# Designs tried in a protein design chat: VH-VL binders against Protein RcaC (rcaC). Part 30

Target 1, 117 residues: Protein RcaC (rcaC), of Microchaete diplosiphon (Fremyella diplosiphon) (q01473r527to643)
Amino acid sequence: KVMILDDDQDWLRTLPTLLKPWGFKVTTLADPQQFWTVLQAVTPDALVLDVNMPQINGFELCQLLRSDPHWQRLPVLFLSVLTDPTTQNQAFAVGGDDYLCKPVKGVELANRILRRL
Short names: E, the ipSAE of ESMFold2; O, the ipSAE of OpenDDE; V2, 0.75 times the mean of E and O plus 0.25 times the DockQ between their complexes.

## First folded at step 11 (VH-VL; framework fv_ifabotuzumab)

Design p7 (from n2 with heavy chain F106D P107A Y110I; at its last look DockQ between E and O 0.36; V2 from the best seeds 0.00; counts 0 for: pae E 6.7 > 2)
Fold by ESMFold2, look of step 11:
Formats: C-alpha cells, structure tokens, sequence
Structure p7 (fold): chain C 117 residues (1-117), chain A 121 residues (1-121), chain B 107 residues (1-107)
C-alpha cells in the first residue's frame, strides 16, 4: 500500500498510473487537512510526500510522524521539484528516508519505494 | 510546436571527444527526461542513457560507462551528450529523444533530427 | 539486460496486405513496450506505446497487442507510406533496449 500526499493535481492523476505495473495499491490525497484521517484509515506501508504544500510543510509532517510511536518507522519518501542541497539535507534531517526530484520515471519511483519497504 | 534541434555533423579522429547538443522548444524543458540513442550505419537503434533535466541525474548503459557524460543547461533548454576516447565503431547518427511520463509511460514521443558523427583515421 | 528479438528481420509485402511483426522479450516486461517506424535518413517516429496505445495521428490500420514476453504490431492493410523499418523497444528496466528491426519492403 502506498499513500501519496501532493497538492499537484497532475501528479496525483499520473502517479497511480506510473506505479500500476508494479502492483502497488495507491491512495492519493491533495488536502493536507485530511492527512491524519486518511493515514489512519489506509495504514500505508510507505508515504510519498510533497515538500511544500498549502497550509503545511511536508518536513513538519514528517517530524510529527517521527515523534508518534504509531508512525515513527513509516517509510517517507519526499517527491519535489526542489533541487537545492539545503532542502535535500533538511529532508533527511527531519527523518525522511529518500528524496526524489520531479520528474520521476515509473521504474525509478517503483524501485525506490520497494527498497524502503 | 514541440521540437528538438540538434547540433551539426562532426568529423573526429580516434581518441578525440565529441559533444552533441539538443535544444528543446515548445515545452517546459525540465518536465521530461531526455534520452540519447545512436544508430551506426546500416544498424539498429542503441540506447545510450538518459538525464533528468531538472536535477541533472543520469543513467547510462554500462557499455558507455566511463566514456559518456550527459549534461544540460536549463537556462537555454539544452541537453548535451559527450562521448570521449572515440573509436571508429562510434561512427553513428546520435539522436536525442524526449520521454513522456503523464500517461502509461510514454516511451520516446519526440526525437531530434539526428547528428552524424564520423570517426576516421 | 533484456534482449528484444524481432521476427521477421525482413519482410516483403504488397500494398493492401496484412502484416504482423513479432517482438519477444527475454524476460517479462509487463506492457512497457513501444513500436517505432523509421524511414531512410529520418528519425524514428513513435507509433504505439504501452504495448497497445496508438499515438495520436497514427492511422488506425496500425495496432499493437501483447504483454509479458510476446508482442505484435499489425498493419491491417498496407499503404505505400508504410514501407519502412520498424523497431520495438522495452522501457521496463535499465538499460532500455531495442529489437534489431524489421525492414518492410515492396514486393
């Protein structure tokens, strides 16, 4: 099971299709206000998380996950258009497991998710 | 009008290097992987590698590891492929090709016109 | 590496004929296969992607099918402009690989 939180509608439509050949069950979410409700309902094996979203920073969400005993070991992969080293270093500092820059091919994304499972 | 325009033909001696450019227009250059494919005279197509033009990460076929470098300049929407230590069997037409990602994995939807590289002693 | 083998390598046919070209992968590649048409001294042109999805603007006489290891390109009624070399390509795993090509000529 893979959960994807990203406010980019084009990516939310595309990512399930990119992952389909590898048999992932994908849940997408655009609204970060519903994050905790959907997380608890889905109980995903991995989370793909955008860095900058309206209302909440993806790094802040990851830090909250790492401080929660129920979710502290959930694999988190960041997916972002941002390429600067400061942003990438911060992703790992807050406990992220991987950082991928858009655009991403299906083969690369699937392999990265599988490595973290 | 989506277009890939490559640099002109090159004649090189064995041991030299060649750098082929591929200028993109009509779309957002950083949204799509760029691939390089070559075709020796009378032969089939051979994939060389790709580059993510947003952050510059590359994947090369191991046949070319150590001899190929793929780069880009996002300010002018241009990808580059450099092949070093040229041999006569590197004589080929070199293509750049855009890879789609917004459907079922689109393969190479737009190709450059090709750049002929001739390696002769 | 995944080897892609096309058959036949050479095909002679008449306008109006039905033609089938087969592409076989050495390992399963799901549906991550494309077909290209190439005319002499021109760049390849994508015809089909995802094994069976027809490119916009490609005539409906072209079709693709298959999954796993066996794939076909069919041209239902050849036209004069269809005489070219055809390549399959897997994009399931690195390195991407092409079939050796099928040259389709006028009988």
Amino acid sequence: as target 1 above (117 residues)
Amino acid sequence: QVQLVQSGAEVKKPGASVKVSCKASGYTFTDYYMNWVRQAPGQGLEWMGDINPNYGGTNYDEKFQGRVTMTRDTSISTAYMELSRLRSDDTAVYYCAREGYDSYGDAFDIWGQGTTVTVSS
Amino acid sequence: DIQMTQSPSFLSASVGDRVTITCRASQGISSWLAWYQQKPEKAPKRLIYAASRLESGVPSRFSGSGSGTEFTLTISSLQPEDFATYYCQQYYSYPYTFGQGTKLEIK
Scores: ipSAE 0.043, ipTM 0.705, lowest interface PAE 6.7, mean pLDDT 87
Fold by OpenDDE, look of step 11:
Structure p7 (fold): chain C 117 residues (1-117), chain A 121 residues (1-121), chain B 107 residues (1-107)
Amino acid sequence: as target 1 above (117 residues)
Amino acid sequence: QVQLVQSGAEVKKPGASVKVSCKASGYTFTDYYMNWVRQAPGQGLEWMGDINPNYGGTNYDEKFQGRVTMTRDTSISTAYMELSRLRSDDTAVYYCAREGYDSYGDAFDIWGQGTTVTVSS
Amino acid sequence: DIQMTQSPSFLSASVGDRVTITCRASQGISSWLAWYQQKPEKAPKRLIYAASRLESGVPSRFSGSGSGTEFTLTISSLQPEDFATYYCQQYYSYPYTFGQGTKLEIK
C-alpha cells in the first residue's frame, strides 16, 4: 500500500495508474489537512509527498512523522517540481528517504519505492 | 527535426576515462529521460543507465555502478556519459537514446548516431 | 534481472515470406516490450513499443503481439530493406534488458 499526498490533481490522477503494473495499491490525497486521518485509516507501507502544498509543506509533514513513535519509520519519498540541490538536501535533512523530481517515469518511482519496502 | 548528435570517436588506454556527449535538438530536452546503451563489436545491446534531465537523477545498471557517471547540461540540451577505469571489454559503440515519461515510458524512440570507444594498449 | 530470450538467433528468409521472431521474458513484464531494427553500422530503430504499438512511419507489414512473458514480432511480407538484426527490450523494471538479437538474412 502506497499513500500519495499532492495538491496537484493531475498527478493524483496519473500516479495510481503509473504504479498499478508493479502491484501497488495507491491511496491519493489532495488536502494536507486530512493527512493524519487518511494516514491512520490507510496505514500505508510507503508515503509519497509533494513538497509545495497549501497550509503545510511536505517537509513539515515529514518532520511530524519522524517525531511520531508510530510513524517514525515509515518510508517517505518526496516527489517535487523543485530541482535545486538545497531543496533536495533539505528533504533528506528532515528525514526523507528519497527525493524524485517531477515528472517521473513509473518504473523509476516504482523501483525507488520497492527499495524502501 | 528531432535528433541526438553524439561526440566523435575516442581511443583510450586501459585505466583511462572517456566522456561522451549527446546533444539534443528539435524537442524540449527536459521532456524525456536520456538513456545510454552500448554495443560491443558483433554483440548485442546493453543498457547502461538513464538520467532524469530535470534534476540529474540517475539509474545505473549495477554492472557499471561506481564506474559510470551520467550528467546533463540543460542550458545546452546536452547529456554526458563518463566511464572510468576503462578496460579492453569496454570497447564498443555507445548510444544515447531518449525515453518519454508521459506514457509509462515508451522505450527509446530517438537514438544518437553512436560513439565508437576503443580501449587498447 | 529480467532475462530476454529471442528465437531464433539466425533466420534465413526470402522476399515475400512471412517472418516471426519470438521473445520470452524470464518473468512477467506486462506489455512493457519494444522491438528494434538495426542495420549494419547504424543505430537501432524503434519499430514497436508497448508490445503492439507501431512506431509512426513504420510499414504496416510489421506487427507486435503478446503480453506477460511471450512476445512476437511479425513481418507479414518480407521486403528487401527488412534484412537486418532485430532486438526485443523490456522496460518493465531496471535494469532494462535486451534480447540477444535475431539476424534476418537473405536465403
Scores: ipSAE 0.510, ipTM 0.864, lowest interface PAE 1.1, mean pLDDT 94
ESMFold2 (binder alone), look of step 11: mean pLDDT 92; pTM 0.948

Design p8 (from n3 with heavy chain Y101W; at its last look DockQ between E and O 0.62; V2 from the best seeds 0.00; counts 0 for: pae E 6.6 > 2)
Fold by ESMFold2, look of step 11:
Structure p8 (fold): chain C 117 residues (1-117), chain A 120 residues (1-120), chain B 107 residues (1-107)
Amino acid sequence: as target 1 above (117 residues)
Amino acid sequence: QVQLVQSGAEVKKPGASVKVSCKASGYTFTDYYMNWVRQAPGQGLEWMGDINPNYGGTNYDEKFQGRVTMTRDTSISTAYMELSRLRSDDTAVYYCAREGWYSGDAFDIWGQGTTVTVSS
Amino acid sequence: DIQMTQSPSFLSASVGDRVTITCRASQGISSWLAWYQQKPEKAPKRLIYAASRLESGVPSRFSGSGSGTEFTLTISSLQPEDFATYYCQQYYSYPYTFGQGTKLEIK
């Protein structure tokens, strides 16, 4: 099971199609205000987070996950258009397991997710 | 409209290096992976590797690991492939090929090819 | 690495014939398979992607099918301009690999 939180509707439409051949069950979410409700309902095996979203920072969500005993081991992979080393270093500092820059091919994303499972 | 234009033919001695350029036009260079494929005379196609042009990350076929370097310059929409320690069996036509952001597209645009001849 | 094996390696056929070229993957690749046509001294040209999706501007006599490990390129009625070498390519996993090619000669 993979849960994806990203405010980019085109990306959210595309990701399930790219990942389906690999056998992932994908849940997408565009609204970060529903994050905790959907997370609890889905109980995913891995989480893909956008870094920059309106009103909430993906790094903040990751920090909250790492402080929660129930979710602290959940693999978190960041997806972002941002390429600067400072942003990438911060992703790992907040407890992220991987950082991928958009665009990303389905084969690369799938392999990165599998490596974390 | 969309095109990839490669640098000209090269003749090299064994042990030298070659750097082939691939200039993109007619599209946003950083939105598409760039692949490098070669073809020895009378033989089939051989994938060498790719580069994510946005941040420069690469994936190489292990056959070329340690001898190939793929780079890009986003300011001039140009990808580069450098192959070092050339051998006579590196004689081939080298192609760059664009790959869609969604991997279901495969290689939709190819450069014209660059002939590299390694004479012993 | 995923090995791609094409058959036949060479094929001689007459104008109007129905031609079938097969490509076999050494492991499952879902539908992540493309077909390319290459004429002498030219770059390859994509005909089919995602196993069965026809490239715009490619004649409808070309079709692709298959999933998993076995894939087929079909030319329903061979034309003189179809003389070329045909390659399949998997893009399911790294490293990407091509079949060895099928040289099609037309009489």
Scores: ipSAE 0.045, ipTM 0.710, lowest interface PAE 6.6, mean pLDDT 87
Fold by OpenDDE, look of step 11:
Parts: C-alpha cells; sequence; structure tokens
Structure p8 (fold): chain C 117 residues (1-117), chain A 120 residues (1-120), chain B 107 residues (1-107)
C-alpha cells in the first residue's frame, strides 16, 4: 500500500496509472489537512510526499511523522518539481528517505519504493 | 529535427577514464530521461544506466556502480557518461538514448554512438 | 535481473517470407517490451514499444504481440531492407536488459 499526497490533481491522476504495473495499491490525497485522517485509515507501507502544498509543506509533515512513535519509521519519498540542491538536502535533513523530481518514470518510482519496503 | 549527437571516438589505456558526451536538440532536454547503452564488438546491447536531467538523479546497473558517473548540463542540453578504471572488455560502442517518462516508451531516439577502445 | 532470451539467434529467410522472432522473459514484465532493429555500424532503431505499439514511420509489415513472459515480433513479408539484427528489451525493472539478438540473413 502506497499513499500519495500531492495538491496537483494531474499528478494524482497520473501516478496510480504509472505504478499499476508493479501491483501497488495506491491511495491519493490532495488535501494536506486530511493527511492524518487518511494516513490512519490507510496505514500505508510507504508515503510519496509533495513538497510544495498549501498551508503545510511536505517537509513539515515529514518532521511530524518522524516525531510520532507510530509513524517514525514510515518510508517517505519526496516527489517534487523543485530541482535545486538545497531543497534536496533539506528533504533528507527532515528525515526523508528519498527525493525524486517530477516528472518521474514509473519504473524509477516503483524501484525506489520497493527498496524501502 | 530531434537528434542526439555524441562526442568522437576515444582510445584509452587500461586504468584510465573516458567521458562521452551526448548533445540533444529538437526537443526539451529535461522532458526525457537519458539512457546509456553499450555494445562490444560483435556482441549485443548492454544497458548501463539512466539519468533524469531535471535534477540529475541516476540509476546504474550494479555492474557499473562505483565506476560509472552520469551527469548532465541543462544549459547546453548535454548528457555525459564517464567510465573509470577502464579495462579491455570496456571496448565498445557507447550509445545515448532518450526515454519518455509517462508511457515508458523505451528508447525512441539514439545517438550515433561513440567508439571507445581500451588497449595497452 | 530479468533475463531476456530470443529465439532463434540466427535466421535465414527470403524476400517475401513471413518471419517470427520470439522473446521470453525470465519473469513477468507486463507489456514493457520493445523491439529494435540494428543494421551494421548503425545505432539501433525502435520498431515496437509497449509490446505491440508500432513506431511512427515503421512499415505495417512489422508487428509485435505478447504480454507477461512471451513476446513475438513478426514481419509479414520480408523486404530487402529488413535483413538486420533484431533485439528485444524489457524496461519493466532495473536493470534494463536486452535479448541476445536475432540476426536475420538473406537465404
Amino acid sequence: as target 1 above (117 residues)
Amino acid sequence: QVQLVQSGAEVKKPGASVKVSCKASGYTFTDYYMNWVRQAPGQGLEWMGDINPNYGGTNYDEKFQGRVTMTRDTSISTAYMELSRLRSDDTAVYYCAREGWYSGDAFDIWGQGTTVTVSS
Amino acid sequence: DIQMTQSPSFLSASVGDRVTITCRASQGISSWLAWYQQKPEKAPKRLIYAASRLESGVPSRFSGSGSGTEFTLTISSLQPEDFATYYCQQYYSYPYTFGQGTKLEIK
């Protein structure tokens, strides 16, 4: 089970299709305010997290996950349009396990997820 | 016209390094992955790895890990493949090939190839 | 790694013949299979992708079929320009792997 949080509806439509060949059960979420509710309901094995989102960014959410005893070990993969090294370094600094840039091949994303499971 | 143009032939000694370039034109360089494939004389095709030109993320075949480095310069739409600690069995034609991200279209455009000869 | 096995490795045929090349994957690769044609001292050329999609500009005499582990490239009626080496490739999983190739020669 993979949960994807991204405020970009185009990516939320695309990513499940991209990951379909590898048998992932994908749950998509566009609203960061519903993150914890959906996270607890789905209990994913990995999280694909956008960085730039309204109200709360992906880095902040990752920090919250890492501070939670139940979710501190959840694999978190960042997927963002941001390509600068500073952002990439920050992703790992807040506890992200991986950082990928949009657009991304399904095989690459699947491979990176599987490595963390 | 979409095309990939690679650097010229290389002759290297064992233990040396070689860096092959691949310049893209006719399309948006960052919209496609760049792959590297080599072919030893009279042999088949061997995938080496790929790079996402957007941020430089790479995927290497384990066979080449620690010896291959793939990079890109987006300002000039050019991808690079550097292979170090060369040995005779690295003698081959090296190709760059682009790959779309969405549909997994495999390699639709290829460079003309770069012959790398490793000999003492 | 996923092994790709082509058959036959060598094939002799005449102009006008129907030719079939098979590619077997060591494990399921869905439809992530491509076919390439390579002529001497030239880069490979993509003929088929996604197992059955014909590349733009490629003659309709070329076709691809299959899914999972068994795939086939068919040339319905060989033309003189079709004598070359053909490769299958999986791009379902890293590392990408190619078949060993099929050299199609004139009889």
Scores: ipSAE 0.811, ipTM 0.934, lowest interface PAE 0.7, mean pLDDT 96
ESMFold2 (binder alone), look of step 11: mean pLDDT 93; pTM 0.954

## First folded at step 12 (VH-VL; framework fv_ifabotuzumab)

Design r1 (from p4 with heavy chain S103D G104S; at its last look DockQ between E and O 0.33; V2 from the best seeds 0.00; counts 0 for: pae E 6.3 > 2)
Fold by ESMFold2, look of step 12:
Structure r1 (fold): chain C 117 residues (1-117), chain A 120 residues (1-120), chain B 107 residues (1-107)
Amino acid sequence: as target 1 above (117 residues)
Amino acid sequence: QVQLVQSGAEVKKPGASVKVSCKASGYTFTDYYMNWVRQAPGQGLEWMGDINPNYGGTNYDEKFQGRVTMTRDTSISTAYMELSRLRSDDTAVYYCAREGYWDSDAFDIWGQGTTVTVSS
Amino acid sequence: DIQMTQSPSFLSASVGDRVTITCRASQGISSWLAWYQQKPEKAPKRLIYAASRLESGVPSRFSGSGSGTEFTLTISSLQPEDFATYYCQQYYSYPYTFGQGTKLEIK
């Protein structure tokens, strides 16, 4: 099971299709306010998380996950258009397991997810 | 219209370097991986590597590692492939090819090719 | 590295024939395979991607099938303009690799 949180509708529409040949069951979410409800309902094996979203950023969510005993080991891969080294270093500082810059190939994303499972 | 236009043919001596350019137009250059593929005369296609044009990260086939450098200039939507320490068996047509955006990872648009001849 | 083996390497057929070209991967590649057509002194042209998806503008006489390690390209009714070399290519894992090519000659 893979959960994807990203406010970009084109990415949310595309990513499940690209990951389906790899056998992933994909749940998408655009609204970060629903994050905890959907996370608990889905209980994913890995989370793909956009960094730069309105109101709530992905780094803050990752920090909260790492402080929660139930979710502290959930693999978190960041997927972002942001390429600056400061943002990439922050991703790992908050406990992210990987950081991928868009555009990312479907095969690369799938392989990165599989390595974290 | 989407197109890739490559620099012109080159004749080089062994030991020299060549830098081939590939100018993209008709699409957002930073949204698609750029690949380089070569073809020796009368031979098949050989993948050399790719570049993510947004952040500049590259993947090279190991047989070219240490001799190939792929770069880009996003301000002019242009990718580059430089091959150093040329040998006669580097004589080939060099293609750039755009990898399809998220709906496909295969190569949907190809440049016209750049003939590089390495002769003593 | 994933080796891609095409067969036959050379094929001669008549206009109207049904032609099948096969491509075998040395390891499973799911459906991450493309077919290209290349005419003399031209860049390759993508015909099929994801093993079976026909490129827009490619004639419907072309089709692709297969998954895993065995793939086929079929031309259902060969036309004179189909004289070309055909390549399969895996894009499942790095390095991306091509088959050795199948040269199709029309007689």
Scores: ipSAE 0.046, ipTM 0.698, lowest interface PAE 6.3, mean pLDDT 86
Fold by OpenDDE, look of step 12:
Structure r1 (fold): chain C 117 residues (1-117), chain A 120 residues (1-120), chain B 107 residues (1-107)
Amino acid sequence: as target 1 above (117 residues)
Amino acid sequence: QVQLVQSGAEVKKPGASVKVSCKASGYTFTDYYMNWVRQAPGQGLEWMGDINPNYGGTNYDEKFQGRVTMTRDTSISTAYMELSRLRSDDTAVYYCAREGYWDSDAFDIWGQGTTVTVSS
Amino acid sequence: DIQMTQSPSFLSASVGDRVTITCRASQGISSWLAWYQQKPEKAPKRLIYAASRLESGVPSRFSGSGSGTEFTLTISSLQPEDFATYYCQQYYSYPYTFGQGTKLEIK
């Protein structure tokens, strides 16, 4: 089970289809304010996070996950349009397990997820 | 015309490093991954790894981890593959090949190949 | 890693013959399979991708079929220019892997 949080509806439509060949059960979410509710309901094996989202960014959510005893070990992969090294470094600094840039090849995203499971 | 043009043949001694270039033209460089595949004399094809030119993210075959480095210069639409600590069994023709993100499956365009010879 | 096994490794045939090359994957790869043709001292050329999609400009005598673990490349009527080495490749999982190749020679 993979959960994807991204405020971009185009990506939320694309990613489940993109990951389908590898047998992932994907749950998508566009609203960061519903993150914890959906997280607890779905109990994913991995989380794919966008970085730039309204109200709550992906880095903040990752830090919250890492401070939570139940979710501190959840694999977190960032997927963002941001390509600068500073942003990439920040992703790992807040506890992200991986960082990929949009657009991404399906096989790459799938294999990066599988590597963390 | 879409094409990949690679750098010329290389002769290296064991322990040295080689860096092969692959210049893309006729298409948007960042719209495709760049793959590297080698072929030893009289042998089959061996995938080495790929790079996403947008941010430089790489995926290497574990066989080459720690010895291969793939980079790119988007300003000149050029990909690079550097292989260090060369040994005789690294003698091969090295190819670059592009791969699309979505609808372009596998390797549709190849470079002409770069012969790398490793000998004492 | 996913192993790709081609059969046969060598094949002798005549112009006009129907030729079939098989590729088997050690595990399911869906339809993420490509076929390449390589002539001496030349780079490989993609013939088929997604198991059955014919590359633009490739003659219709070439066709690909299969899914999962077994795949086939077929040349319906062999032409003189078709004598070459053929490779299958999976791009379902890293690392990408190729079959060992099939050398198609003139009988």
Scores: ipSAE 0.795, ipTM 0.929, lowest interface PAE 0.7, mean pLDDT 95
ESMFold2 (binder alone), look of step 12: mean pLDDT 93; pTM 0.950

Design r2 (from p4 with heavy chain S103E; at its last look DockQ between E and O 0.39; V2 from the best seeds 0.00; counts 0 for: pae E 6.7 > 2)
Fold by ESMFold2, look of step 12:
Structure r2 (fold): chain C 117 residues (1-117), chain A 120 residues (1-120), chain B 107 residues (1-107)
Amino acid sequence: as target 1 above (117 residues)
Amino acid sequence: QVQLVQSGAEVKKPGASVKVSCKASGYTFTDYYMNWVRQAPGQGLEWMGDINPNYGGTNYDEKFQGRVTMTRDTSISTAYMELSRLRSDDTAVYYCAREGYWEGDAFDIWGQGTTVTVSS
Amino acid sequence: DIQMTQSPSFLSASVGDRVTITCRASQGISSWLAWYQQKPEKAPKRLIYAASRLESGVPSRFSGSGSGTEFTLTISSLQPEDFATYYCQQYYSYPYTFGQGTKLEIK
């Protein structure tokens, strides 16, 4: 099971089709306000987060996950258009397990997810 | 509309290097991987590697690692492939090819090819 | 590495014939397979991607099928412009690999 939170609708449409050949069950979410409700309902094996979203950024959500005993070990991979080293360093500082820059191929994303499961 | 235009033919001696350019137009250069494929005379197609033009990360076929360098300049929408320590069996046509992301498109747009001839 | 084995390497056929070219992968690649046509002194042209999806503008006499390890390209009624070399390519995993090619000539 893979949950993807990203406010970019083009990416949300694309990522499930890129991952389907690898057998992932993908749940997408565009609205970060629904994050905790959907997370609890889906109970994913891995989470893919965008960094820049309206209202709350992905780094803040990852910090909250790491402080929750139920979710503190959930693999979190960031997927972002941002390429600067400072953003990448922050991703790992908040407890992210990986950071991938858009655009991403299905083969690269799938391999990264599998290595974290 | 979408177009990849490569640099002109090169004649090189063994031991030299060659750098082939591939200029993209008609689309957002940083949204699509660029691949390099070569074809020796009378032979099939051989994938050399790719580059993520936004990030600059590369993946090379093992048989070229150590001799190939793929780069890009996003300000002029141009990808480059440099092959060093040339041998006579590097004589080939070198293609750049755009990889589509939408619905797993494979290589949808190809450059015209650049002939590199390596002879003494 | 995933090896792609094309058969036959060479085909001689007449206009109007049905032609089938096969491609076998050394391990499963799902449907991440493309077919290219290449004419002499030209760049390859994508005909089919995702094993069976026809490129826009490619004649409907071309079709692809298969998944996993076995794939076919079929030309239902061969035309004079179809004499070319055909390549399959997997793009499931790195390194990407091509079949060795099938040269299709007029009988």
Scores: ipSAE 0.046, ipTM 0.707, lowest interface PAE 6.7, mean pLDDT 87
Fold by OpenDDE, look of step 12:
Structure r2 (fold): chain C 117 residues (1-117), chain A 120 residues (1-120), chain B 107 residues (1-107)
Amino acid sequence: as target 1 above (117 residues)
Amino acid sequence: QVQLVQSGAEVKKPGASVKVSCKASGYTFTDYYMNWVRQAPGQGLEWMGDINPNYGGTNYDEKFQGRVTMTRDTSISTAYMELSRLRSDDTAVYYCAREGYWEGDAFDIWGQGTTVTVSS
Amino acid sequence: DIQMTQSPSFLSASVGDRVTITCRASQGISSWLAWYQQKPEKAPKRLIYAASRLESGVPSRFSGSGSGTEFTLTISSLQPEDFATYYCQQYYSYPYTFGQGTKLEIK
């Protein structure tokens, strides 16, 4: 089970299709305000996070996950349009397990997820 | 015309490093991954790894981990593959090949190949 | 890693013959299978991708079929320019892997 949080509806439509060949059960979420509710309901094996989102960004959410005893070990993969090294470094600094840039090949994203499971 | 043009043949001694370039033209460089594939004399094709030119993310075959480095310069639409600690069995023709973002594509355009000879 | 096994490794045929090359994957790769043609001292040329999609400009005598673990490349009527080495490749999972190749020679 993979959960994807991204405020871009185009990516939320694309990513499940992109990951389909590898048999992932994907749950998509566009509203960061619903993050914890959906997280607890779905109990994913891995989380794919966008970085830039309204109200709360992906880095902040990752930090919250890492401070939670139940979710501190959940694999978190960032997927963002941001390509600068500073942002990439920050992703790992907040506890992200991986960082990929949009657009991305399904095979790459799938393999990166599988590596963390 | 879409094409990939690679650097010229290289002759290296064991233990040295080689860096092969692959210049793309006729298309948007960042719209495709760049793959590297080699072929030893009289042998088959061997995938080495790929790079996403947008941010430089790489995927290497474990066989080459720690010895291969793939980079790119988007300003000149050029990809690079550096192989270090060369040995005789690294003698091969090295190809760059582009791949779209969707998995259905595979390698549609190839460079002409770069012959790398490793000998004492 | 996913192993790709081609058969046969060598094939002799005549112009006009129907030729079939098989590629077997050690595990399911869906339809992420490509076929390449390579002539001496030349880079490989993509013929088929997504198991059955014909590359633009490739003659219709070439066709690909299969899914999962078994795939075939068929040349309906062999032409003189078709004598070459053919490779299958999976791009379903890293690392990408190729079959060992099939050398198609003139009988």
Scores: ipSAE 0.794, ipTM 0.929, lowest interface PAE 0.7, mean pLDDT 95
ESMFold2 (binder alone), look of step 12: mean pLDDT 93; pTM 0.953

